# VHH binders against PI-PLC X domain-containing protein At5g67130, part 20

Target 1, 376 residues: PI-PLC X domain-containing protein At5g67130, of Arabidopsis thaliana (Mouse-ear cress) (q93xx5)
Amino acid sequence: CSNGNCQLLDSCSSATDCVSGLYCGDCPAVGRSKPVCTRGQATSPTSIINGLPFNKYTWLMTHNAFSNANAPLLPGVERITFYNQEDTITNQLQNGVRGLMLDMYDFNNDIWLCHSLRGQCFNFTAFQPAINILREVEAFLSQNPTEIVTIIIEDYVHRPKGLSTLFANAGLDKYWFPVSKMPRKGEDWPTVTDMVQENHRLLVFTSVAAKEDEEGVAYQWRYMVENESGDPGVKRGSCPNRKESQPLNSKSSSLFLMNYFPTYPVEKDACKEHSAPLAEMVGTCLKSGGNRMPNFLAVNFYMRSDGGGVFEILDRMNGPVLCGCETLSACQPGAAYGSCKNVTVQTRTPSMDSTAGSNSGGSYSGSVQFSRSLAS
Key: E = the ipSAE of ESMFold2; O = the ipSAE of OpenDDE; V2 = 0.75 times the mean of E and O plus 0.25 times the DockQ between their complexes.

## First folded at step 8 (VHH; framework vhh_rezetamig_d1)

Design p03 (from m02 with D107N; at its last look DockQ between E and O 0.54; V2 from the best seeds 0.00; counts 0 for: pae E 2.7 > 2)
Fold by OpenDDE, look of step 8:
Structure p03 (fold): chain B 376 residues (1-376), chain A 123 residues (1-123)
Amino acid sequence: as target 1 above (376 residues)
Amino acid sequence: QLQLQESGPGLVKPSETLSLTCTVSGGSISSGSYYWGWIRQPPGKGLEWIGHIYTSGSTKYYPSLENRVTISVDTSKNQFSLKLSSVTAADTAVYYCARELYGRSWNYPFDYRGQGTLVTVSS
């Protein structure tokens, strides 16, 4: 197959060979040296089962969303940092990412996105002014009126009212989910339908507790539990809570963020990790959380997979909760809970229902993933 | 203030062993709970983790490099070293030694690093 006709797991030589929503890549880490079409877009769970509380859904989140290996360099400066992604924010959103982890720093008399050390941004760790990314988010929210985006800020901003001003300047106030309406004591969030109706479609959390009162930016660990990041969070059979978080089975919060990325990003292994190992960890974390399904799944290199990738995992997370089926793809809109259609694993590339935004099919700005020819 | 400095040859031939030493000053390598690690940045690429050694002597390596990498500590000299065997052109990079924080959930897992040393693998 070629020229846009290749289906999931079909052999391909370029991204253009694959049908819309699929991308061409290999996974040498699992012994697959030949590139095949892999899934590159999430299925919107709300497009299948709508009207549930926000905390009943699972969304894809990108760890250090801005740390893109393909991001432009600052003039005259070599960037010395770890990369976590290979795709633009706009493309991430278009492909179904609904959570963004952002590291924000005071830098160059502004607020910048940096993947940095010691709580300080440097020219060699800086990416771009944060407002640029936020404007991408604004554009997405504007063009997609039914979508909800969540931003988690690792917050190293010390400027007074820095975050509130930043988001206002980006035009994001009109989408802001106010802290005053956030559920407490583990109560359900508003329904997605209600959130959309009220245009409360941007959730922003900060790691700095004081900013909730000072700036109206919600403190992250008041509203969600979170497992440990890095290597402890990807250890097989273990899902420990983050130190700043309440226990994962705590009923004090209604959101659950599951981190699944190692301490050091490993691009080559990502395609392997985003399959069986991730699925296993979801089960582990579910159990640790007292049978609570994570609402956010945070990963590196979100497009890398051996087939279904994180997108398939998301479907397997949403299916049981939303409709009682093993996978979201088996759900039947309007059907009774537990009424599942027969789905073959290889079948229909869930196209993001084109009905929401006129926006053209998701693109991927990363490079086609081929095994490095020994000859070069 | 803690300082780390890489030293070693800047040129290594293919199939040979790359050897680097990190000299730590302003603090003892034996004090505290830290990992002492090596990272590298190939030209035009991001940082890559190679491995680290804990104060106890426990080591962990990047899996694809595990069979080629050895990290060791010399407490008497306040140094730790990297050996990377069977090098190829793919091992050309700026190499950094770094101190990694133990028990901290940090996106950037080290708080101090050296200035880096370029190692070129060429015949």
Scores: ipSAE 0.827, ipTM 0.922, lowest interface PAE 0.5, mean pLDDT 91
Fold by ESMFold2, look of step 8:
Structure p03 (fold): chain B 376 residues (1-376), chain A 123 residues (1-123)
Amino acid sequence: as target 1 above (376 residues)
Amino acid sequence: QLQLQESGPGLVKPSETLSLTCTVSGGSISSGSYYWGWIRQPPGKGLEWIGHIYTSGSTKYYPSLENRVTISVDTSKNQFSLKLSSVTAADTAVYYCARELYGRSWNYPFDYRGQGTLVTVSS
């Protein structure tokens, strides 16, 4: 196939071979040596169902969103640190990322994004002034008036009013979701329609509790539960809470951040991680959260998969909660909860290695099923 | 003041074993609650974690490398070492030894690092 008609998992030589929203990628970690069409864009859940409370939706989040393997070097400095992503904030937002995890430090008489040791930024771990990325977010919000973005800050900024000044200088105050409107006792958030109407389209959280009263930046763990990140967070069969978080099944806060990435990022293994293992972990974390679907799914190298990737998994997380269907693609705008499209089973076998991809059979693989939660 | 220094050959032939030693000075490898690790930086890429060893001899390796990697410690020489078997061109990198902070830091968790040694895998 060619010319934009290649379907998911069809062989490809470039992204333009694939239907819109697909990219051409491989996954050597699972033994697939030739590229196939893989998902590279999210289906916006609010474009399908837009009248529900914010805490009913699941959003894609990029861990250390700024830590871009392709970021330019600082002049005269070689960067010696781990990378977590492969593209710009603008490209992440265009592809449907709606959550950004950022690490902010005092550095060079400014606030910088660094992938560094706790509390200390060095030239060899520094990426760029934080305001540059925040201006990309401002541009996105300006150009996309119905979209909502969440920023979670690992906060090592000690300068007084550093965060509030930074966001004001980036022009983001006009989108700011005020702390006073954030539910803190497990209530529903405002609907996404109400948030858009009020232009409250940027949610910002800090890891430092004092910043809430000092600067109006919400303390993260007052509003969400969060599982452990790193190796404990990817261990099969386990979804333990982060020590700063209440237990995952606590109903004292409305949001649930799910992390899924190893302690040390490995670009070449991410495509395997974001396939069947991630889908299984979503089920584990759903149960650990008291049958509450996560609202954020935070990953490294978000584009990498062996097929549908994080995007397909997000559809399966959103479908049951938003419209009562197994996947978001089965939701019918304007229809009653539980009124679903039939998803046509494709019989074409995706092309893969020489021992796979014969054209003698094919199927549409099933999705991970999740129990509905978030109701009492 | 703690210092770490890598040593070993800079050129290794494909299919052979890469062997590096880290000499620790200004402190004891047996002291504290630290892990002693190996990391590498392939040309034009970021760091990759290889593995670490605790003084007890307990090791952890990145799973994709697990069957090719051995990290060991020699307390009497205040050294720890890396052996990476069956190397290919993909193993060409600057190799660093480092002291790893225990915990859940996902950033750059090494508070002391060697200056690095380039190891090239070629015929």
Scores: ipSAE 0.455, ipTM 0.789, lowest interface PAE 2.7, mean pLDDT 86
ESMFold2 (binder alone), look of step 8: mean pLDDT 83; pTM 0.851

Design p04 (from m02 with P109L; at its last look DockQ between E and O 0.28; V2 from the best seeds 0.00; counts 0 for: pae E 8.6 > 2, grease 25.5 > 24.2)
Fold by ESMFold2, look of step 8:
Structure p04 (fold): chain B 376 residues (1-376), chain A 123 residues (1-123)
Amino acid sequence: as target 1 above (376 residues)
Amino acid sequence: QLQLQESGPGLVKPSETLSLTCTVSGGSISSGSYYWGWIRQPPGKGLEWIGHIYTSGSTKYYPSLENRVTISVDTSKNQFSLKLSSVTAADTAVYYCARELYGRSWDYLFDYRGQGTLVTVSS
């Protein structure tokens, strides 16, 4: 097959061989020697079921969203760090990513994105000035007036008013969701339609509690529970809370961030990680959270899978909550809760105690690209 | 002024063992509480962490390499070593030794790195 005709799991040589919404990716970790077409775009849950509180939706989030091997060498030195993603922020947003985890540092008389350690950025761990990424976010929000984006900052910025000034300089203050409107006691958030109507379409969280009072940037763990990241967060059968978080079943906050990525990112293993193991871990974390579905699913290498990947799993996370169906593709816009259309098995991911699979098809206009051939 | 230098064969046959040594000068492996690591860069790709050894001899390896990797230390020579068994063409890379500035378990920073040595796996 070729020229947009290749179906899910058909062999391919580039993304243009695959039907719309599919990525041409390989998965050596499951014994495949040739690339096949896999899901590469999310289905927008708000395009299917609108009008619910924000905390009823699940969004794809990229861990260290800025950290890809193809990022420019703006410091002028070869990078000596790990990378977590394979495409630009713009492409991530176009493919349906709606959460970005960013690590921000004082560096080079500015605020930079760095994949670094101990609160210090080095020229060999630095990626780029944070404002460049934030301008990509502003452009996306401007061009897509019904979309909502969440940014979670691992915050090593010590400049007074550093974050608030940075976001204002990027033109993002007009989209800012104010801390005063954030529920603090497990209440429902405003509806996504109310958030859009008020143009409160950018949620920003910091890891530094003092920044909430000092700069109006929400302290993350007042508003969400979060499981442990890294190797503890991918251990089968276990979903422990992060030390900064309340227990996952706590009723003190209404958002739930699920991390699923190992301590050390290895691209070739990600495709296996984002298949049956991820589906099983969603079930584990759901139960650990007191049967609360996560609102964010944070991953490395978000397009890598052996088939439907994170995108199929997101559909299965959204369907039950948003419309009472086993998957988002079975939801019928405007129909009563639990009124589902028939869907066929489209993927090979395992059950999460529901009907498997989702239809190919989405509302996102993102680019599906194969970034393995770009310079590093 | 700590310096790290890789040494070892530049060519290894498939199925054999890749063996590299890192010589540390300007400091002692036995001094302080540091991790001593191996990383590699395959052609046209980013850096990949292989594993490390702590001064006490404790090791950690990346899971997909775990059954093929051994890292060891020789304090009398101020050296640490990498052995990677059963190599294939996919193991062709520039290999670096490094001192890790240990911190959070999710991120590692290398504050000193060798110049790197190319190891090619071919018949």
Scores: ipSAE 0.012, ipTM 0.432, lowest interface PAE 8.6, mean pLDDT 84
Fold by OpenDDE, look of step 8:
Structure p04 (fold): chain B 376 residues (1-376), chain A 123 residues (1-123)
Amino acid sequence: as target 1 above (376 residues)
Amino acid sequence: QLQLQESGPGLVKPSETLSLTCTVSGGSISSGSYYWGWIRQPPGKGLEWIGHIYTSGSTKYYPSLENRVTISVDTSKNQFSLKLSSVTAADTAVYYCARELYGRSWDYLFDYRGQGTLVTVSS
């Protein structure tokens, strides 16, 4: 198949071979050296089941969203850092990412996005002024009036009122979910419908507690529980809470952020991790959270998968909660809870057919092929 | 102030073993609870984590390198070392040793890192 006709798990040479919403990628970690069409877009849970509190939904979040391997270099500077993503912020949002983790630093008399060390930004760890990414978010929110974006800031900004000013300058104030309306004591969030109606469609959290009072930026761990990041968070059978977080089963917070990324990014293994291992961990964290479904799933290299990837996992997270079905794809809008349609889970076990026919297809470098969002 | 310095050959032949040593000064490698790690940056690419060793001696390696990598500590010399066997051109990179710190962030931090040493794999 070619020219946009290739379905999920069909052989492909480019993203343009796959039907809309699919991308072309390989997964050598599972023995798949040939690229196939993999899922590349999330299904909007609110498009299926609307009108529930925000904390009833699960959203995809990108860890270090800005740390894009394809990001431009600063002139005359070699970047010396780890990359966590391969796609632009705009494309991430277009593909259904609704959470962004951003590391913000004071740098060059401004606030920059850096994947850095020692709590400081350097020219060799800097990516770009944070305002650029925020303007992408603004553009997305403007063009998509029903969407809600959440930003979590690893906050190394020391400039007085730095964050509030930054977001204002980016034109994001008009979407700002105010701290005063955030639920406390584990209460439900407003419904997505109400949030949209009020245009409170941007949630921003900071790692600095003082900024809640100083700048009106919500302290992250007041409003959500979070499991450990890095290696402890991806350990099979274990889902420990982050030290800054309350216990995962705490009723004091109504949001649950699940981190699923190793301490050091492993690009080659990401496609394997974003399948059965991730699904298993979701179950583990669900139990640890006292049967609380995570609201955010944070991952590296979000597009890498062996088929359904994180997108399928998201559907499996949303389905049970939103409609009582195993997967969101089985939900029926307007139907009673538990009324599920039959969906053929294409668990096509990739037949290890070893016949590596030399198909001379274009030099697939093993990277996921991203479609450039046609800026309309 | 803690300082880390990489040392070793800048040129290694294919199939041979790359050996590097990190000398730590200004503090003891046995002091505290830290990870001592190796990272590398291939030309035109991002950093790649190779592995680290904990003060207790526990090691963890990048999965794709696990079979080829050995990291060890010599406390008597205040050094830790990297061995990478069966090298290929793909192992050409600037290699850095670093002390790893887990802070408030969901990310890792290097609080100290060497200047890096270029290792070229060539016949």
Scores: ipSAE 0.697, ipTM 0.865, lowest interface PAE 0.7, mean pLDDT 90
ESMFold2 (binder alone), look of step 8: mean pLDDT 84; pTM 0.857

Design p05 (from m02 with L101Y; at its last look DockQ between E and O 0.76; V2 from the best seeds 0.00; counts 0 for: pae E 4.8 > 2, grease 25.6 > 24.2)
Fold by OpenDDE, look of step 8:
Structure p05 (fold): chain B 376 residues (1-376), chain A 123 residues (1-123)
Amino acid sequence: as target 1 above (376 residues)
Amino acid sequence: QLQLQESGPGLVKPSETLSLTCTVSGGSISSGSYYWGWIRQPPGKGLEWIGHIYTSGSTKYYPSLENRVTISVDTSKNQFSLKLSSVTAADTAVYYCAREYYGRSWDYPFDYRGQGTLVTVSS
């Protein structure tokens, strides 16, 4: 197949070979050296089942969303850092990412996005002014009036009113979900419908508690529970809470952020991790959370997968909660809870057909093909 | 202030063993509960984790490198070392030693890092 006709798990040489919503990628970590069409877009859960509280839905979140391996370098400076993503913020949003983790630092008399150490930004860890990314978010929210974006800030900004000013300058105030309306004591959030109607479509959380009162930026762990990040969060059979978080089964908050990324990012392993291991961990965290489904799933290299990837996992997270089906794809709009359509879970076990035929296909070096940045 | 400095040959032939040493100053490697690790950055790529060693001597390596990597500590010299066997061109990188401190809310899993040393694998 070619020219946009290739289906999920079909062989491909470029993204243009795959049908809409699929991308061409390989997964050497599972023994697949040849690229196939993999899922590259999330299904909007609200497009299937609308009108529920925000905390009933599960959304894809990108860890260090800005730490893009393909991000431009600063002039004359070599970047020395770990990369967590391969796609632009705009493309992430377009592909259905609705949560962004951002590390913000004071740098060069401005606020920058840095993947850095010791709470300081350096030339060799800096990416770009934070306002640039926020303007991408604004553009997305403007163009997509029914979408809600959540930003979690690892906050190393010390300038007074730095965050509030930054977001205002980015034109994001008009979408701001106010702290005063955030639910307390584990209550449900407003419905997505109501949030959209009120244009409260940007949720921003900071790691600095004082900024809630000082700047009106919500303290993250007042409103959500969170499992440990890094290796402890990806350990099979274990889902410990982050030290700053209440226990995962706490009823004091109504949002649940599930981190699933190792301490050290490994691009080539991501395609393997975003399948059975992730699905298993979702079950583990669900149990640890007292049968609470995570509202955010945070991952590295979100586009890498062996087929369905994080997108399929998201569907499996949303399906049971939203419509009582195993997967969101089985949900039927307007149908009673538990009324599911038959969906062929194309779990095609890649037949290890070892016929490494030397097909001289184009130099596909195993990288996922991403959508073209509309930022012409 | 804690300082880490890498030392070793900048050129290694294919199939040979890359050997680097990290000298720690301004603090004892035996003091506290830290991991001492090695990371590298291939040209045009991001940082990659190689492995680390705990003060107790316990080691962990990146799985794909596990068979080729050995990290050791010499407390008497306040040093820890990296050996990477059977090197290829793919092992060409700037190598950094680092102290890992993941218990803190930092982006990096380490709080101190060396300046790095370029190791080129070439015949």
Scores: ipSAE 0.873, ipTM 0.943, lowest interface PAE 0.5, mean pLDDT 91
Fold by ESMFold2, look of step 8:
Formats: structure tokens, sequence, C-alpha cells
Structure p05 (fold): chain B 376 residues (1-376), chain A 123 residues (1-123)
């Protein structure tokens, strides 16, 4: 195949071989000798089943969303840090990411995004002023009036009113979901329809409890449970809560953030991580959460997979909750809960032996999306 | 204050073994329960984790390297070391030793790092 007609799991050699919405990516970690077309875009769950409480949906979240391997260097300093992603915030949002984890620091008389040590930013760990990324988010929300974005801040900002001023200067105050409307005792959140009608389409959480009263930025663990991240959080058969979180099966908060990424990010391995191991861990975390599906799935290198990737997994997380079907693809808009259409997921291309490794990485750019529901 | 310093040859021939030592000063490698790790930065790329050794002597290595990597500790010299066998040009990098600390999932997973030493694999 060629010229945009290669289907999911077909071999490809360039970005333009695959059907729109697919990514031509390699996965040497599974011994694959040549790239194949893999999913590169989420199916928006609200485009299929709208009108439910926000806490019924699962959204893709990028861990250290700003830590982009292709980010520009600061003048005169080589960056010495780990990278977690491969594209811009704009591309992530266009591909269906709706949650961003950001690390914010006081640095250079401003607020910067840094992937750094214990609350201190250095030139060699710094990426850019946070306002630049927030303006990308503003542009997305402005152009996409029915979309909702969540930002989780690991907060090392000490300047009084630093966060609220930052978001106002980025033009994001008009989308702000107010803390006063956030459920505090495990109730359902407002419906996504209500949130859109009120233009409450940006949720922002901080790791610093005092900021809720001082600046109106929600303290994260008042509203969500969260599993442990890093190597303990990817151990098969275990989904322990992080120390700041209540037990995952506690119903005192309505949201559930699932982390699935190792302590040390490795681009080459992410494609394997985002397949059967992730699906198994979703099942483990579902049980640990008292049969509560996570609302956010946070990953490194979100586009890397051996086939359907995080996008297929999100469909399988959303289907049961939103429409009573095994996957979002089986949901029928306007049908009763549990009324599902027939759908099958294509199996990956059979492996073959190779004397040469992959010659290319995957690529994908943000372009006009053609959702599955519009094409069916 | 705790300090880490890498030492070893800066030039290694292909197929040979890269050997580095990290000398710890201002603290004991045997005190507390820490992981002592090796990381590297290939030219123009981000950091890559190689592996670590726990203060009790147990090790963990990055899977694709595990057949070529040995990390060991010498408590009498307050040092830990890296051996990477069968090197190729792909192993050219700045190598750092570090004490691992994992505070929040978004932070660096270490709190002390050496200055780094460039190792070039070249004929």
Amino acid sequence: as target 1 above (376 residues)
Amino acid sequence: QLQLQESGPGLVKPSETLSLTCTVSGGSISSGSYYWGWIRQPPGKGLEWIGHIYTSGSTKYYPSLENRVTISVDTSKNQFSLKLSSVTAADTAVYYCAREYYGRSWDYPFDYRGQGTLVTVSS
C-alpha cells in the first residue's frame, strides 16, 4: 500500500502512506522490522455519547506534557533532563489529549516549565515560560468551543497570586471551572453539556493545598484519587494509591487519575507499554478503585504503540461506562444503554523475522480530524 | 555536602568494555536506603537510564542493556562503578552517576548527580 491507503497494521515507510488519523510508527521492542500504521488520534467520547457527568468520561492525559524531545534549547545551555513526549501541546490537543500534567516553577523572574530537581529549576532543566504553553491551550479552547481541558500542576510557584495571574494573562480566566462548583463529597460532576454551556471548559488543579483558598486553584487530592506513578505504578497486579491520595476505592472524591509510566521514560519501549500491559493494568486499577473507571489515563510518548495503543484502550475504558458496550466504537448515539453495534478490532500485523531494525520513527501532525462517527 | 564524581577513560575502542567509577564524598554510600544509578546523555538527545544498585548490593538494569551492564559497589572505597561491555558508537555519551530519589512523579528521579564524563567510542 501507499498514498494514504495503508490501513491499521499495514506496513508503511512514510507518514503519507497511512490513512488519515494513523501514525506510521515503529516498535522495535516487539521485534518488528518495519513500521506499521497505528492509531494516532482519539475518538472524542463526547462526540459519541454526550450529556453525562464529567466524571463518567475517560480522557487521555500526557505526563510532563511540556517535556518534548524536540523542544528548543535555551541559548548557551545544553538541556540535561528526561523527555516524556515528542510533540507540541497544540499537536497533543489536536490528537485528542485532554489532560496536561505541567511542572511550574519560579524561574528567571517568571513562571517556567521545567523537568527538574526537588522544586528548583535550572537552565539545563528548563523548557520555556509557562505562559507560552497556556496560550496554546487558549487557542485550542477558542477554536474548539465544545472541548474541555484539564491541567494538573506540580506546583513550585511561590509568588503570591502567581498561578491566577499567569492564567489570566494567558486569557484563560474566561474558561475557568470555578472551585465552588466542584463536587467535594463524591457527587457527580456537572454534565459535560452544562460545563460547555457555562463555558467552564478549563479545569486546573494544583499540588499545593493553600492555593485553593488563596488563588481559587483546586487542590488536586480533594477532588481525585490517584495511583502511584513510576515503577511501582506499572507493576503487574498492583495499583496502589499515592501517599497524597485517599485509597483508590474511597468514594469521598469523584475523579480517578490513573498513571501508567515507568520511573525512567524510554521512547523505544513506550510502544510495548501501550498495548496488552496497559489494558491489564486498567483492569487492575478498575478493581482497586472499587469498580470505578479512571477518568484520566496519564502516559509518556502517547502516540507510541504496537497497533491501537492508548487510543484503543481509551475506547475500551469509555465504552462500558458511557453506553454499556465493550468499546466506544460499539456505542450507538441516541440508543439505550447496552444497545451496541457489532464492531471488531483489527489484529496487529503478524510479526516476521528481520536482520535489520526499524529505519524510521513514527510521525504525525495535527490536521483536520475525521472522526469515526462522521465517516460511518 | 554529598558530592559525586565520575572517573574513567574518555576513549574506548569498539567491542571493548567501558568502565567508570563514581566516588562519593561528604556522605557514606552505605548509609540510608538509596539507589545509586548511572545515566547517560548521547549527543543531541535526552538522558537515558542505564541501571542502579541498591545499598544492599542488588541491581536493576534497563532491559535492552542488561546483558552488557554490570553495576557494583565498593563500600570500603565509598565508590560504585559501571561496566558496559561490547561497546559501539551508539554508546558514545556523557555518563553521569547519581543518587536516586523519587519525590513526585514529575520530578527528576535523583537528588545528587555528578558533573558527567564524556566517553567516546572510536577506533
Scores: ipSAE 0.194, ipTM 0.664, lowest interface PAE 4.8, mean pLDDT 85
ESMFold2 (binder alone), look of step 8: mean pLDDT 82; pTM 0.839

